# Designs tried in a protein design chat: VHH binders against Rho GTPase-activating protein SYDE2 (SYDE2). Part 19

Target 1, 120 residues: Rho GTPase-activating protein SYDE2 (SYDE2), of Homo sapiens (Human) (q5vt97r660to779)
Amino acid sequence: IDAFRHYSFSDQPKCSQYISGLMSVHFYGAEDLKPPRIDSKDVFCAIQVDSVNKARTALLTCRTTFLDMDHTFNIEIENAQHLKLVVFSWEPTPRKNRVCCHGTVVLPTLFRVTKTHQLA
Short names: E, the ipSAE of ESMFold2; O, the ipSAE of OpenDDE; V2, 0.75 times the mean of E and O plus 0.25 times the DockQ between their complexes.

## First folded at step 15 (VHH)

Design w04 (from w01 with V99I; framework vhh_surovatamig_d1; at its last look DockQ between E and O 0.54; V2 from the best seeds 0.00; counts 0 for: pae E 8.0 > 2)
Fold by OpenDDE, fold request of step 16:
Structure w04 (fold): chain B 120 residues (1-120), chain A 124 residues (1-124)
Amino acid sequence: as target 1 above (120 residues)
Amino acid sequence: EVQLVESGGGLVQPGGSLRLSCAASGFTFDDYAMSWVRQAPGKGLEWVATISSSGGYTDYVDSVKGRFTISRDNAKKSLYLQMNSLRAEDTAVYYCAKITFTYWEGSTTEYDVRGQGTLVTVSS
């Protein structure tokens, strides 16, 4: 199992290569969630490629520090370098998306070895 | 096996009300946000309403706001759609759908499971 690298909104792992194709992603869950507010139960996971929002889950219930998921989707990537996953809290009043957890992977490095990976 | 079964459709006059139900099985219902979608004759699939896994958040297409209410009972693994003040344009087959992802581009929502639907006909 490959581990996600630490995610930063400003600092991304350096990468000189690019990858393109159809990527299939299956979410098993997200661990080490740190919700900013205890009363916020609704969260969603955003999927970003090179800082571009590509997809998100619907609002899911954050019951523990681990978010159980069983979600699969396909995404087309073109000359991509980074995959970012961010779990946000959904706070309706006021509407804010606070980061609960995040991770990033360098796609070209990941897929150099094999086309199939399990990430955690 | 994952299954969604809709019920409650029928013929109703304009201004009438219906309550649709959806029975879910084969998956952990309270872990998933759910939607109602509909398909009118000769039209494509249209999103109607969404409810979060906990039920704490709901969203609606503009045309049904104030008239439709989506709700769920996680203990009963059931999804509901209360439809009031029905209009002719609400005529459609209504489907219960399990949400997987929403794509940012085009705001397309992906559903990995959808029921067979229940027909709602609003006519004088």
Scores: ipSAE 0.471, ipTM 0.758, lowest interface PAE 0.7, mean pLDDT 88
Fold by ESMFold2, look of step 15:
Structure w04 (fold): chain B 120 residues (1-120), chain A 124 residues (1-124)
Amino acid sequence: as target 1 above (120 residues)
Amino acid sequence: EVQLVESGGGLVQPGGSLRLSCAASGFTFDDYAMSWVRQAPGKGLEWVATISSSGGYTDYVDSVKGRFTISRDNAKKSLYLQMNSLRAEDTAVYYCAKITFTYWEGSTTEYDVRGQGTLVTVSS
């Protein structure tokens, strides 16, 4: 139903630019891909948090500029700011993986936070 | 509803051969890498082999390299495992599995094991 799950912050967050918690993400797909070369139809998707790989898909066949994913995964994040999805081509003969597309979500932008001070 | 139906198991002597088959339905078979996994008596699941969605990449556990060949026929929505030079250590229930994705930490993989498996017994 939702592409992203919101993590609720308390009334007194220390920093609204980063989040921590368990995140469940459902990706429906990717669009406007740069297709891999005709002799390398396989791609895979890596999910990264602040440029650190957390998970990847198995090899998928990409025959168009659109890739159906329709999969949910769960990741733990700590002091995170960016969630990236990177689609790589698989090039076993030259052993080089090329980026077919990528997208980035800025996690604090997705979550509303409230600052509160305790006055003495 | 995802369905995976394994067949082709049986009793063979050491050094014999078997060809396992897996018929897949209820999902877009062409879009997923597939694996064979096995479970020996009293043991957990052991990964045996994986084939990419296109069939262009294969990988095997070291103990079966050179003896087993994984293949697929996307037109028939079928996965195969050719097992040659079978040994007693290969005795197990074999399952085909749909791979969803792999977590980097712990190198764990989610498998979609739905079938009853097919028993391979290698005994004199």
Scores: ipSAE 0.020, ipTM 0.365, lowest interface PAE 6.5, mean pLDDT 69
ESMFold2 (binder alone), look of step 15: mean pLDDT 80; pTM 0.796
OpenDDE, look of step 15: ipSAE 0.182; ipTM 0.627
ESMFold2, fold request of step 16: ipSAE 0.015, 0.014, 0.012; ipTM 0.339, 0.353, 0.195
ESMFold2 (binder alone), fold request of step 16: mean pLDDT 80, 80, 80; pTM 0.803, 0.795, 0.801
OpenDDE, fold request of step 16: ipSAE 0.314, 0.020; ipTM 0.695, 0.398
ESMFold2, look of step 18: ipSAE 0.014; ipTM 0.291
ESMFold2 (binder alone), look of step 18: mean pLDDT 80; pTM 0.799
OpenDDE, look of step 18: ipSAE 0.092; ipTM 0.535

Design w05 (framework vhh_7ocj_1; at its last look DockQ between E and O 0.12; V2 from the best seeds 0.00; counts 0 for: pae E 12.3 > 2, unsure alone 59.2 < 65, placed apart)
Fold by ESMFold2, look of step 15:
Structure w05 (fold): chain B 120 residues (1-120), chain A 124 residues (1-124)
Amino acid sequence: as target 1 above (120 residues)
Amino acid sequence: QVQLVESGGGLVQAGGSLRLSCAASGRTFSSYDMGWYRQAPGKQRELVAAITWGGSTRYGDFVKGRFTISRGNAKNTVYLQMNSLSVEDTAVYYCAAEPTFTYWEGSTTEYDYWGQGTQVTVSS
């Protein structure tokens, strides 16, 4: 599975293990996608928080290993640990949607790492 | 939750036609892919036809152009037009609705919504 990520945050964590608040995520695109299957050229991007879908795009036609898009997701999160951005290929029944790429962020660790790395 | 009710099954002579309907309630089926499956005694359930939330269709190999799936955009109903029926098409036909994706990491949950089935019997 190939992955990349881009994000911007306006979140303010109060719990050291969990993040709550309103978050804006701007997704510019993906590189090094697994190509869609020959019989399916459509993909969509989903945002998941702790494995729960929060938002997704409409179907997009993808013919190559990269996807260019310009989407802003404004999501409300409560006591969350994981943010996942996933590009799925659409698969007809009985198939499961195939992951073309994904990126996962552990939210509390991201904010702790930022503050810790500034001290040297 | 999604509730699916099939109708239109019955007895038909070989070479005849039937039109199956599946009515969905509870949730808009426009957010789900939908399809028809069938199961004959002693066989595994097999895909007959599927239609995506965007309207793209797929068919099982045995259909050979005889069946057509369609979706009523405003009515939460999916249809299967079945033409040139043969004895081999005798089975219980199920309407199904599936979410467009599943979770694959750590815990995989696949939400399958199935109707109770409608019997199609093709006599020679």
Scores: ipSAE 0.000, ipTM 0.128, lowest interface PAE 12.3, mean pLDDT 63
Fold by OpenDDE, look of step 15:
Structure w05 (fold): chain B 120 residues (1-120), chain A 124 residues (1-124)
Amino acid sequence: as target 1 above (120 residues)
Amino acid sequence: QVQLVESGGGLVQAGGSLRLSCAASGRTFSSYDMGWYRQAPGKQRELVAAITWGGSTRYGDFVKGRFTISRGNAKNTVYLQMNSLSVEDTAVYYCAAEPTFTYWEGSTTEYDYWGQGTQVTVSS
C-alpha cells in the first residue's frame, strides 16, 4: 500500500532500475476524485507505464468522490519503472479527457519485496 | 498556469524547410499531449500535427508526409519539422498543449493551452 502514492501529475518518483515481464493488475476502485464537469459523469481508468497508455476500462459513471471498480488487466512491460493509474472524465464534445485523479507506483521497488501486492 | 512559447517561424521560399519549436513552462503536468495548429488569413484554424505523451502522432490531411512532429529531450518541448513548404502553408502556427489523452481516443480540436503563434510565410 505504501508503494502506491498520490502525486501531482508533474511529479514522478525517482527510480534507477527497470523490470520486464507480464504484470497483472486488479483495480478495486479510486478515491478522492475530482468530479467530472459534464452531466454524463462518464469516467474511465487508464493504465500507463512510463507515460505510455497500456489499457483502459470502459466508461463508468462517477457518482461520488469514490469510484468503485472491479477490473483486471494483464500488461506486458519491458524495461519499465513506473505504473500510473489515471481516472479520466470523457467529454464527447469536444473529444477531451480530463484528469479526475491519479496514482503512481515504482515497479522495481515494489517487486523486489514480493511478486504480489495489495495496493490502495 | 502553463505558458507555451513558439519559435522558428519566418520567411522561406517555396520548397524550403522550417523547424518550429515550442517550449512549455509554468505549472506543468508531467504528461502533455502537444500539437501544432495553423490559421491562414480568412481560414479556420486547422490541425497540423499532434503527438501524445506516449509518442503517437497524427497529421492533417494536407501534410502528406512533409511535416514531422517530435518531442525533445525535455518532455515539455515539441518540434515541427516542415519540409517541402508551399505558398499554401503560409499561416500563423500555434503550439497547443493539454493533459495527456489515451491514444485510443485521439486529440481534441481545442487544447487547454495555446501559444501566441509564430508567423510562417512561404514565398513563391
Scores: ipSAE 0.015, ipTM 0.303, lowest interface PAE 8.1, mean pLDDT 81
ESMFold2 (binder alone), look of step 15: mean pLDDT 76; pTM 0.784

Design w06 (from w01 with Y57R D59Y; framework vhh_surovatamig_d1; at its last look DockQ between E and O 0.06; V2 from the best seeds 0.00; counts 0 for: pae E 10.1 > 2, placed apart)
Fold by ESMFold2, look of step 15:
Structure w06 (fold): chain B 120 residues (1-120), chain A 124 residues (1-124)
Amino acid sequence: as target 1 above (120 residues)
Amino acid sequence: EVQLVESGGGLVQPGGSLRLSCAASGFTFDDYAMSWVRQAPGKGLEWVATISSSGGRTYYVDSVKGRFTISRDNAKKSLYLQMNSLRAEDTAVYYCAKVTFTYWEGSTTEYDVRGQGTLVTVSS
């Protein structure tokens, strides 16, 4: 019945908003990457929603600490709060891939309205 | 349906050479790094070499560096392994593999082995 309660800033819990729907995400690139090991210069990107992998790219050439990509993809999300992009160095031997960098976006902040109200 | 067909194996004496080929179909070959893996009698699979999707980067297990050369032809959807200065320890069934991996944090590279392989026997 009553979906929202009034909160003061001092009483604000962690993010209470969740986002559902179909997103079209455009990634232009990444900077300040931890470079791949000298004998591994290929990387791939994984996109996670609330720590669940949703998609990955093919192997991309990483030339420096900057990854230039222009990827668009659509993902379906349900009750999501976080979008995380993780760039892994691809390991050519049977070893675990190394995280080169990551970034996280809190999805409610991308879609927030100007007036602050919180659910809970 | 992914298909990988290996060929070019045979019986050679130590110090000899062979060239292995792999014909790929049923997937977008240009999108994947490709590998050769081998299985010696009574042993598990051992990674031998990998080549990036573009062919610009190659990687080898230490025991074959300087003797083996991996290459690919994306127009022909084909993967190759030139094997020189063969040793008895290289005796194995060689498989062409599509490189796959999970993309979770800390993911491990995996090899998709689909073919019957090609036997390389190095003996006197």
Scores: ipSAE 0.006, ipTM 0.235, lowest interface PAE 10.1, mean pLDDT 67
Fold by OpenDDE, look of step 15:
Structure w06 (fold): chain B 120 residues (1-120), chain A 124 residues (1-124)
Amino acid sequence: as target 1 above (120 residues)
Amino acid sequence: EVQLVESGGGLVQPGGSLRLSCAASGFTFDDYAMSWVRQAPGKGLEWVATISSSGGRTYYVDSVKGRFTISRDNAKKSLYLQMNSLRAEDTAVYYCAKVTFTYWEGSTTEYDVRGQGTLVTVSS
């Protein structure tokens, strides 16, 4: 989506601040997916705050390197710094989630500017 | 190489206190949530507590709420568990764990690395 602002986590300065509140996240899709194993094409997207899962999608079928999504999450955050969106594939044996792709944003710096953002 | 080394375990009387430490190396410590898990004799692995990567959020199993406190020092790459008002049922080997997935119900964690553990024995 061309209207979205490109966001690079690696270019962000170190953050020493925390934020709290209710945050709404709308997820439109994930690109540059590392495909799951051939025998399992099921993936799901997890919303993590400071590496702790807060919400997830239902299972989705991964067919290409781009995963279309249309999901909205209302996330209550407390003393938080980072929001991470992670696409996982589940492997029943040895019961492990494997990362297909991920993106991370620094929350305090982001919401210091404005309350609404569109990021890619 | 990723390493987690627990310390601080020992023998303590009921009502006593212990402070466990975990030294982490071989990975970016402040990028990961960390957990303490324990295994009592003859029982399976049990989740005890989790702390977010930033340290701003903590989660506990109900049986230890109000008694245990998980904390971390990212500068020192260290994880801690302050255990107060210890009970016989707290007897277990305690492990430091690098979290890869925390289930939303907050009682289950997935981790790819844990230490060798430190034994905590609560007995009169």
Scores: ipSAE 0.291, ipTM 0.676, lowest interface PAE 1.6, mean pLDDT 89
ESMFold2 (binder alone), look of step 15: mean pLDDT 81; pTM 0.810

## First folded at step 18 (VHH; framework vhh_surovatamig_d1)

Design x01 (from w04 with T50Y; at its last look DockQ between E and O 0.25; V2 from the best seeds 0.00; counts 0 for: pae E 8.1 > 2)
Fold by OpenDDE, look of step 18:
Structure x01 (fold): chain B 120 residues (1-120), chain A 124 residues (1-124)
Amino acid sequence: as target 1 above (120 residues)
Amino acid sequence: EVQLVESGGGLVQPGGSLRLSCAASGFTFDDYAMSWVRQAPGKGLEWVAYISSSGGYTDYVDSVKGRFTISRDNAKKSLYLQMNSLRAEDTAVYYCAKITFTYWEGSTTEYDVRGQGTLVTVSS
């Protein structure tokens, strides 16, 4: 399903519900990346829950606007509302992480329907 | 088994030059960014230089800019550090380090492996 939404890091969709439990997230890949600088192809994926960083991958090589992945994260969540998946590229100068792509989902809405989902 | 082996250290006079090498094995070298880090006597670990997986991007700590050059040969699975105009304050054990992650907060870099190090002593 097309559940991912593009939001700014400062903007979160309103949600009045919360969910708790153990959530498994499997990364198959990312599309429509803003590639890192051409000379630096190092990226990593991060999982954020309600603006809290929960997990991340090791560095991966990004060569195109498509990033193929095969990573699974088990995330314990408590009274959670939002899940954000972000692909970052590190830039040593000025020493910051550049956002290559990201998506946000409202967790209570997602898991209201079924226990498993394929997110675009 | 991931391995990094540094070489090329030694005693050199101020203003001298050294070339450090690092031989990598046990992983896909060209998939990982690499760093040189150093530890001076009585001091903590200090980042020195960074090079992207492709080698197209490099960065340096301010104190070595213009003097040190990091490079890599992915075909040879090798990392290099050319050190020119060496100073006494450059004295340290230099380590080749495999980058696995850079934290989203700040500029903290995580390394999963580094070599045994090679000692560089700059003294008159």
Scores: ipSAE 0.051, ipTM 0.481, lowest interface PAE 3.3, mean pLDDT 84
Fold by ESMFold2, look of step 18:
Structure x01 (fold): chain B 120 residues (1-120), chain A 124 residues (1-124)
Amino acid sequence: as target 1 above (120 residues)
Amino acid sequence: EVQLVESGGGLVQPGGSLRLSCAASGFTFDDYAMSWVRQAPGKGLEWVAYISSSGGYTDYVDSVKGRFTISRDNAKKSLYLQMNSLRAEDTAVYYCAKITFTYWEGSTTEYDVRGQGTLVTVSS
């Protein structure tokens, strides 16, 4: 199985393009997680497009700093720029879920646009 | 290969009790939350109950709260549904399901339903 490393960005260039369509994304896993609290072993992964939650996984057991996933999700995106995957610790009482890790992909860089938009 | 085998269904009277079982294989059972879903004759699938991978969190559709109890045994790779105070509206084929995703913009969840199900009939 090929692992897809999660990454964090502190600075990103401005993106002038947006992407629309139906996207199918296969998520292999995450490494170097902030571990959940000792008394809470459950996590979930949220899929966000431009900071809007689109989907989340079921609760998964996390016993290490590595979360092995093999999930495909399907989302419709509209005028989107960023795809973000966030792993949260689950809190059964009404508390703020803790971020264990996250990564962002700038969508136009995945779907290159030719410099010429000419008819033949 | 993912396999889910449901059992324990049957014919019961209203007010009766029944215990459903699901044997799982072909995946790491301990890492996945599980659900029971049901399909009444001529209807679509309805979510019934949810249990987290560790068993520490459960939830139920409102119509069965207080009557049904979901549980799991991770050592035996088994999921259970204790059904009490059964009503005619509980008549359905019951399936156990591995949960994949819950879509945020609606209350839809993708379920991995692989078994033949087990029929529960509540009738006089």
Scores: ipSAE 0.016, ipTM 0.342, lowest interface PAE 7.3, mean pLDDT 68
ESMFold2 (binder alone), look of step 18: mean pLDDT 80; pTM 0.795
ESMFold2, look of step 19: ipSAE 0.014; ipTM 0.228
ESMFold2 (binder alone), look of step 19: mean pLDDT 80; pTM 0.793
OpenDDE, look of step 19: ipSAE 0.048; ipTM 0.472

Design x02 (from w04 with S35N T50Y; at its last look DockQ between E and O 0.27; V2 from the best seeds 0.00; counts 0 for: pae E 7.4 > 2)
Fold by OpenDDE, look of step 18:
Formats: structure tokens, C-alpha cells, sequence
Structure x02 (fold): chain B 120 residues (1-120), chain A 124 residues (1-124)
């Protein structure tokens, strides 16, 4: 949980190490969401590795500050440093995504200790 | 039993149009986002279009943007794909699918259920 940190999209934690391989990410849910606007309650989660979009969930209806998920992603990474998980809400007008919540982990640091972790 | 039944495929000339339909049963249709995916001969499954459970959001693979339109009628438990300006490269078996997620790289998807598909052939 402590490894999952909130960072801006433009600000990534400094890391001098890299990791490669197949990474499995299982989403159990998200909490402390900024709920989307009433006109569009659909949200999705995006997985980014070093600012590159790797995967996205289907849209889910978000009614509270909690979003239940049960999704597993298998992502191949090469010389990667950062994993970012972002929950977006879609706004048809003006046709843009808004961030409901997000978090970033430094992958080399995370996997240095163990190969499996539970993140918030 | 969850079922998805696609229809509307056929042979069409380049530049032509087709409208695909998908009839859903066995689950609460309006609780799920729906997708169209396709598989061209000798190629893997490719995600084509997505529509949210309410229909308020749609998304498309780049190659079909501006040409294809996904829609749904939750009252009829139906999913549609309007395909205009069809190209030879659109030739594929098209499937209605409940997809849980999509990978950006390789257009790989994971789906819960899909139908038997309907063949779309675009040829002169």
C-alpha cells in the first residue's frame, strides 16, 4: 500500500534502475475516487508504464467513492521504471477524460523485495 | 445461458455499407459494456468498437474511425455496428463480445463471451 503513491502525470519519481519481464496486475478496486459528473458515471482504468498506455478496462458505472474491480492484466515490460494506474471518467462534452484517481509505483523498488505485492 | 447472436454479414463491394446486429440473452444486457471484435483470415482477434452500458460512450479502433458506428438498444437487448465506406481490409468475421479489457499493444483483448460471428466480405 505504501508503495502506491499519488503523483502528477508530468512528475515521476526518480529511479535509476530498470526491470523487464511479464508483469501481472490484478485490480481489486479503487477507493477515494473523485466521482464523475452525474451526466456520465462511466469510468475506466488505464495502465501506463513509463507514460505509455498498456491496457484499459471496460467502462464501469461509478456511483460512489469506491469502485469494485476484478480485472487482471498481463503486461510485458522492457526496461521499465514506473507503473501508473489511472481511473478516468469520460465526459462527452467537451469530449475528454477526467481523472478520478491515480497512483504510481516505482517498479524496480517494488520488485526488489518480493515478486508479488498488494497495492492500494 | 448467456448467448450472443450476430447477424447482418455478407458480401459487399468496396465503398459499400453493412449493418450488423447482435441479439443478447441470458444476462442483464444494460449492465454491461459491449464490443465488436473481428478476426480477419490468418490474423488474430482485433478489437473494433466499444460502447458503454448506457450507450453514453463509444470508442473505436483507429482504422474504422469515421466509418463505423456502434450503438445499442438496451430495451431490445441488441447491439449494432453500422459499417460505411467498407474496405477490403475490413473483411473478417465480426463478433459481438463482452470484453473485460483491451491492451493497447497488439490489440489484444480479453472477453467473457462472444457469439459465433458473422462474416463480412469486402471484395470487388
Amino acid sequence: as target 1 above (120 residues)
Amino acid sequence: EVQLVESGGGLVQPGGSLRLSCAASGFTFDDYAMNWVRQAPGKGLEWVAYISSSGGYTDYVDSVKGRFTISRDNAKKSLYLQMNSLRAEDTAVYYCAKITFTYWEGSTTEYDVRGQGTLVTVSS
Scores: ipSAE 0.187, ipTM 0.613, lowest interface PAE 1.2, mean pLDDT 84
Fold by ESMFold2, look of step 18:
Structure x02 (fold): chain B 120 residues (1-120), chain A 124 residues (1-124)
Amino acid sequence: as target 1 above (120 residues)
Amino acid sequence: EVQLVESGGGLVQPGGSLRLSCAASGFTFDDYAMNWVRQAPGKGLEWVAYISSSGGYTDYVDSVKGRFTISRDNAKKSLYLQMNSLRAEDTAVYYCAKITFTYWEGSTTEYDVRGQGTLVTVSS
């Protein structure tokens, strides 16, 4: 579930950097996962761009603090600044999807104009 | 390196049976849910069946429910599909896949197909 409703920019933009295009992202996995709840071991990953969901996985079993994903996602982005990978715990009882971990990348700092980069 | 090798396909008459196998290597098979997907001649990929990492949960596309059974043997790192009461529309190349995902926009589903697949032909 969305952990924050909105973010806002209170100052005027100065030389703001945003990224548009087709982005290929290869996720190798996640480490330091928070333990899942005792009544659910299944997780799924969602890819968000500026807090908008773009893609998700099917349910995966998380038995350790490491999740091996090893998959490439192709997503279209427009005027984007943040890429977030969120691992949710699938909780059918009481039916909550709690965040187990997340990672955020500020896109302008990682990409130069002409290349696609794997994000671990 | 992740490797998935499908086998067990062949030519069978309508109403017949086949059992497909998928041998997995290069990853911790026990930690992942697995899928079967298929590609009919001239068509795109279609999801067929899902099994959780433990084997405790399964799901199927409606057209194969009651005819196909997905199973796994985590000790052998192997995934199986028992196909009974085969029909002509089941003719396809069958692939196993480690992870599936869905894009939110457009409802497009992408499958992680690594092997060459195994051909199932159902014809009189």
Scores: ipSAE 0.013, ipTM 0.338, lowest interface PAE 7.4, mean pLDDT 68
ESMFold2 (binder alone), look of step 18: mean pLDDT 79; pTM 0.788

Design x03 (from x01 with T102V; at its last look DockQ between E and O 0.21; V2 from the best seeds 0.00; counts 0 for: pae E 5.1 > 2, placed apart)
Fold by ESMFold2, look of step 18:
Structure x03 (fold): chain B 120 residues (1-120), chain A 124 residues (1-124)
Amino acid sequence: as target 1 above (120 residues)
Amino acid sequence: EVQLVESGGGLVQPGGSLRLSCAASGFTFDDYAMSWVRQAPGKGLEWVAYISSSGGYTDYVDSVKGRFTISRDNAKKSLYLQMNSLRAEDTAVYYCAKITFVYWEGSTTEYDVRGQGTLVTVSS
């Protein structure tokens, strides 16, 4: 089952454009997630910019449907091209979290990014 | 509409105990991790304790470890904080909060605080 409704590899542009500034991201939610593993009941969604973690959701109960978050958060980015949303199964130990699904989007083509002056 | 109603605060002597409660409504309580946060007079919000959606994982700020216990009852849609060995430094308004996001930089967490809080005053 395809995770994250907006996932697509075929839309990545061959362009040297990168985005810098303060990016406001409105997280609507996710649906049609792959079933979590039996040995973990908790998941979270990591928000990555060019493979660097910027934020994650809180730990959520393992269910098939990711609930509507409808929340805006702000991240500072420099020379960024890709936004990646990854749903992990959370592990209680220091073992690496396992990927349940992921999607990547090229930032200049997804939605407008607002540049903001740095406050000191 | 998300609603969080805190109770159980009061005036207590140093070394005493209190149990705080939080009644939740307007969202699927069982799906969200929860926290207690507090605000001392003239200070910003300080995270106190965290509990996962199932209750299977908890964590605390160092200053309260061994003295405070967070718990939840998903059937009653309620969050609790058992506070033992209270100190003057624990004086604050305590809020329960739904956790939405955790930022990697700066270790800050965006808390969804809705209630009026419950005042805990530790004084002789």
Scores: ipSAE 0.023, ipTM 0.403, lowest interface PAE 5.1, mean pLDDT 69
Fold by OpenDDE, look of step 18:
Structure x03 (fold): chain B 120 residues (1-120), chain A 124 residues (1-124)
Amino acid sequence: as target 1 above (120 residues)
Amino acid sequence: EVQLVESGGGLVQPGGSLRLSCAASGFTFDDYAMSWVRQAPGKGLEWVAYISSSGGYTDYVDSVKGRFTISRDNAKKSLYLQMNSLRAEDTAVYYCAKITFVYWEGSTTEYDVRGQGTLVTVSS
């Protein structure tokens, strides 16, 4: 499904509901990345819940607009509303992470339907 | 088994030069950014230099900028640190480190493996 939406980090969709529990997130890959600069192909994936960093991968090599992944995260959430998945590219100068791609889902809406979902 | 083996350390006078080498094995070298870190006597581990997986980007701690050069040869699975204009304060054990993560809050890096280190002593 296409519940994976693009939102800014500061602009979260409104939600009046909350969910709690243990959530498992499996990364199969990311597409339509803004690839990092050719000189630095190092990327990593981060999981944020309500703007809080919960987990991240090790560095991965990004060579195309498609990033193949096989990573699973088990995240304990409490009164959560939003899940954000972000692919970052590290730039040593000026020493910052650049966003290659990201998506946000509203958790209560997602899990209201079923317990498992395939996100695009 | 992931291994990093440093070499090239030694005793040198202030103003002298050394070239450190690091031989990597047991992993896909060109997939990982690498760092040199050092530990001076009685001090904690200090990041010295960073190089991206491709080698296209480098970064240095301020105190070594203009004096040290980090480079890599991915075909040879080797990392290098050219150290010029060495100072007494550069005295330390230098380690080659495999980067697994760079924290979003800054330039703090996470390593899963580093070598045994090579001692660099700068003294008159």
Scores: ipSAE 0.040, ipTM 0.442, lowest interface PAE 3.6, mean pLDDT 84
ESMFold2 (binder alone), look of step 18: mean pLDDT 80; pTM 0.798

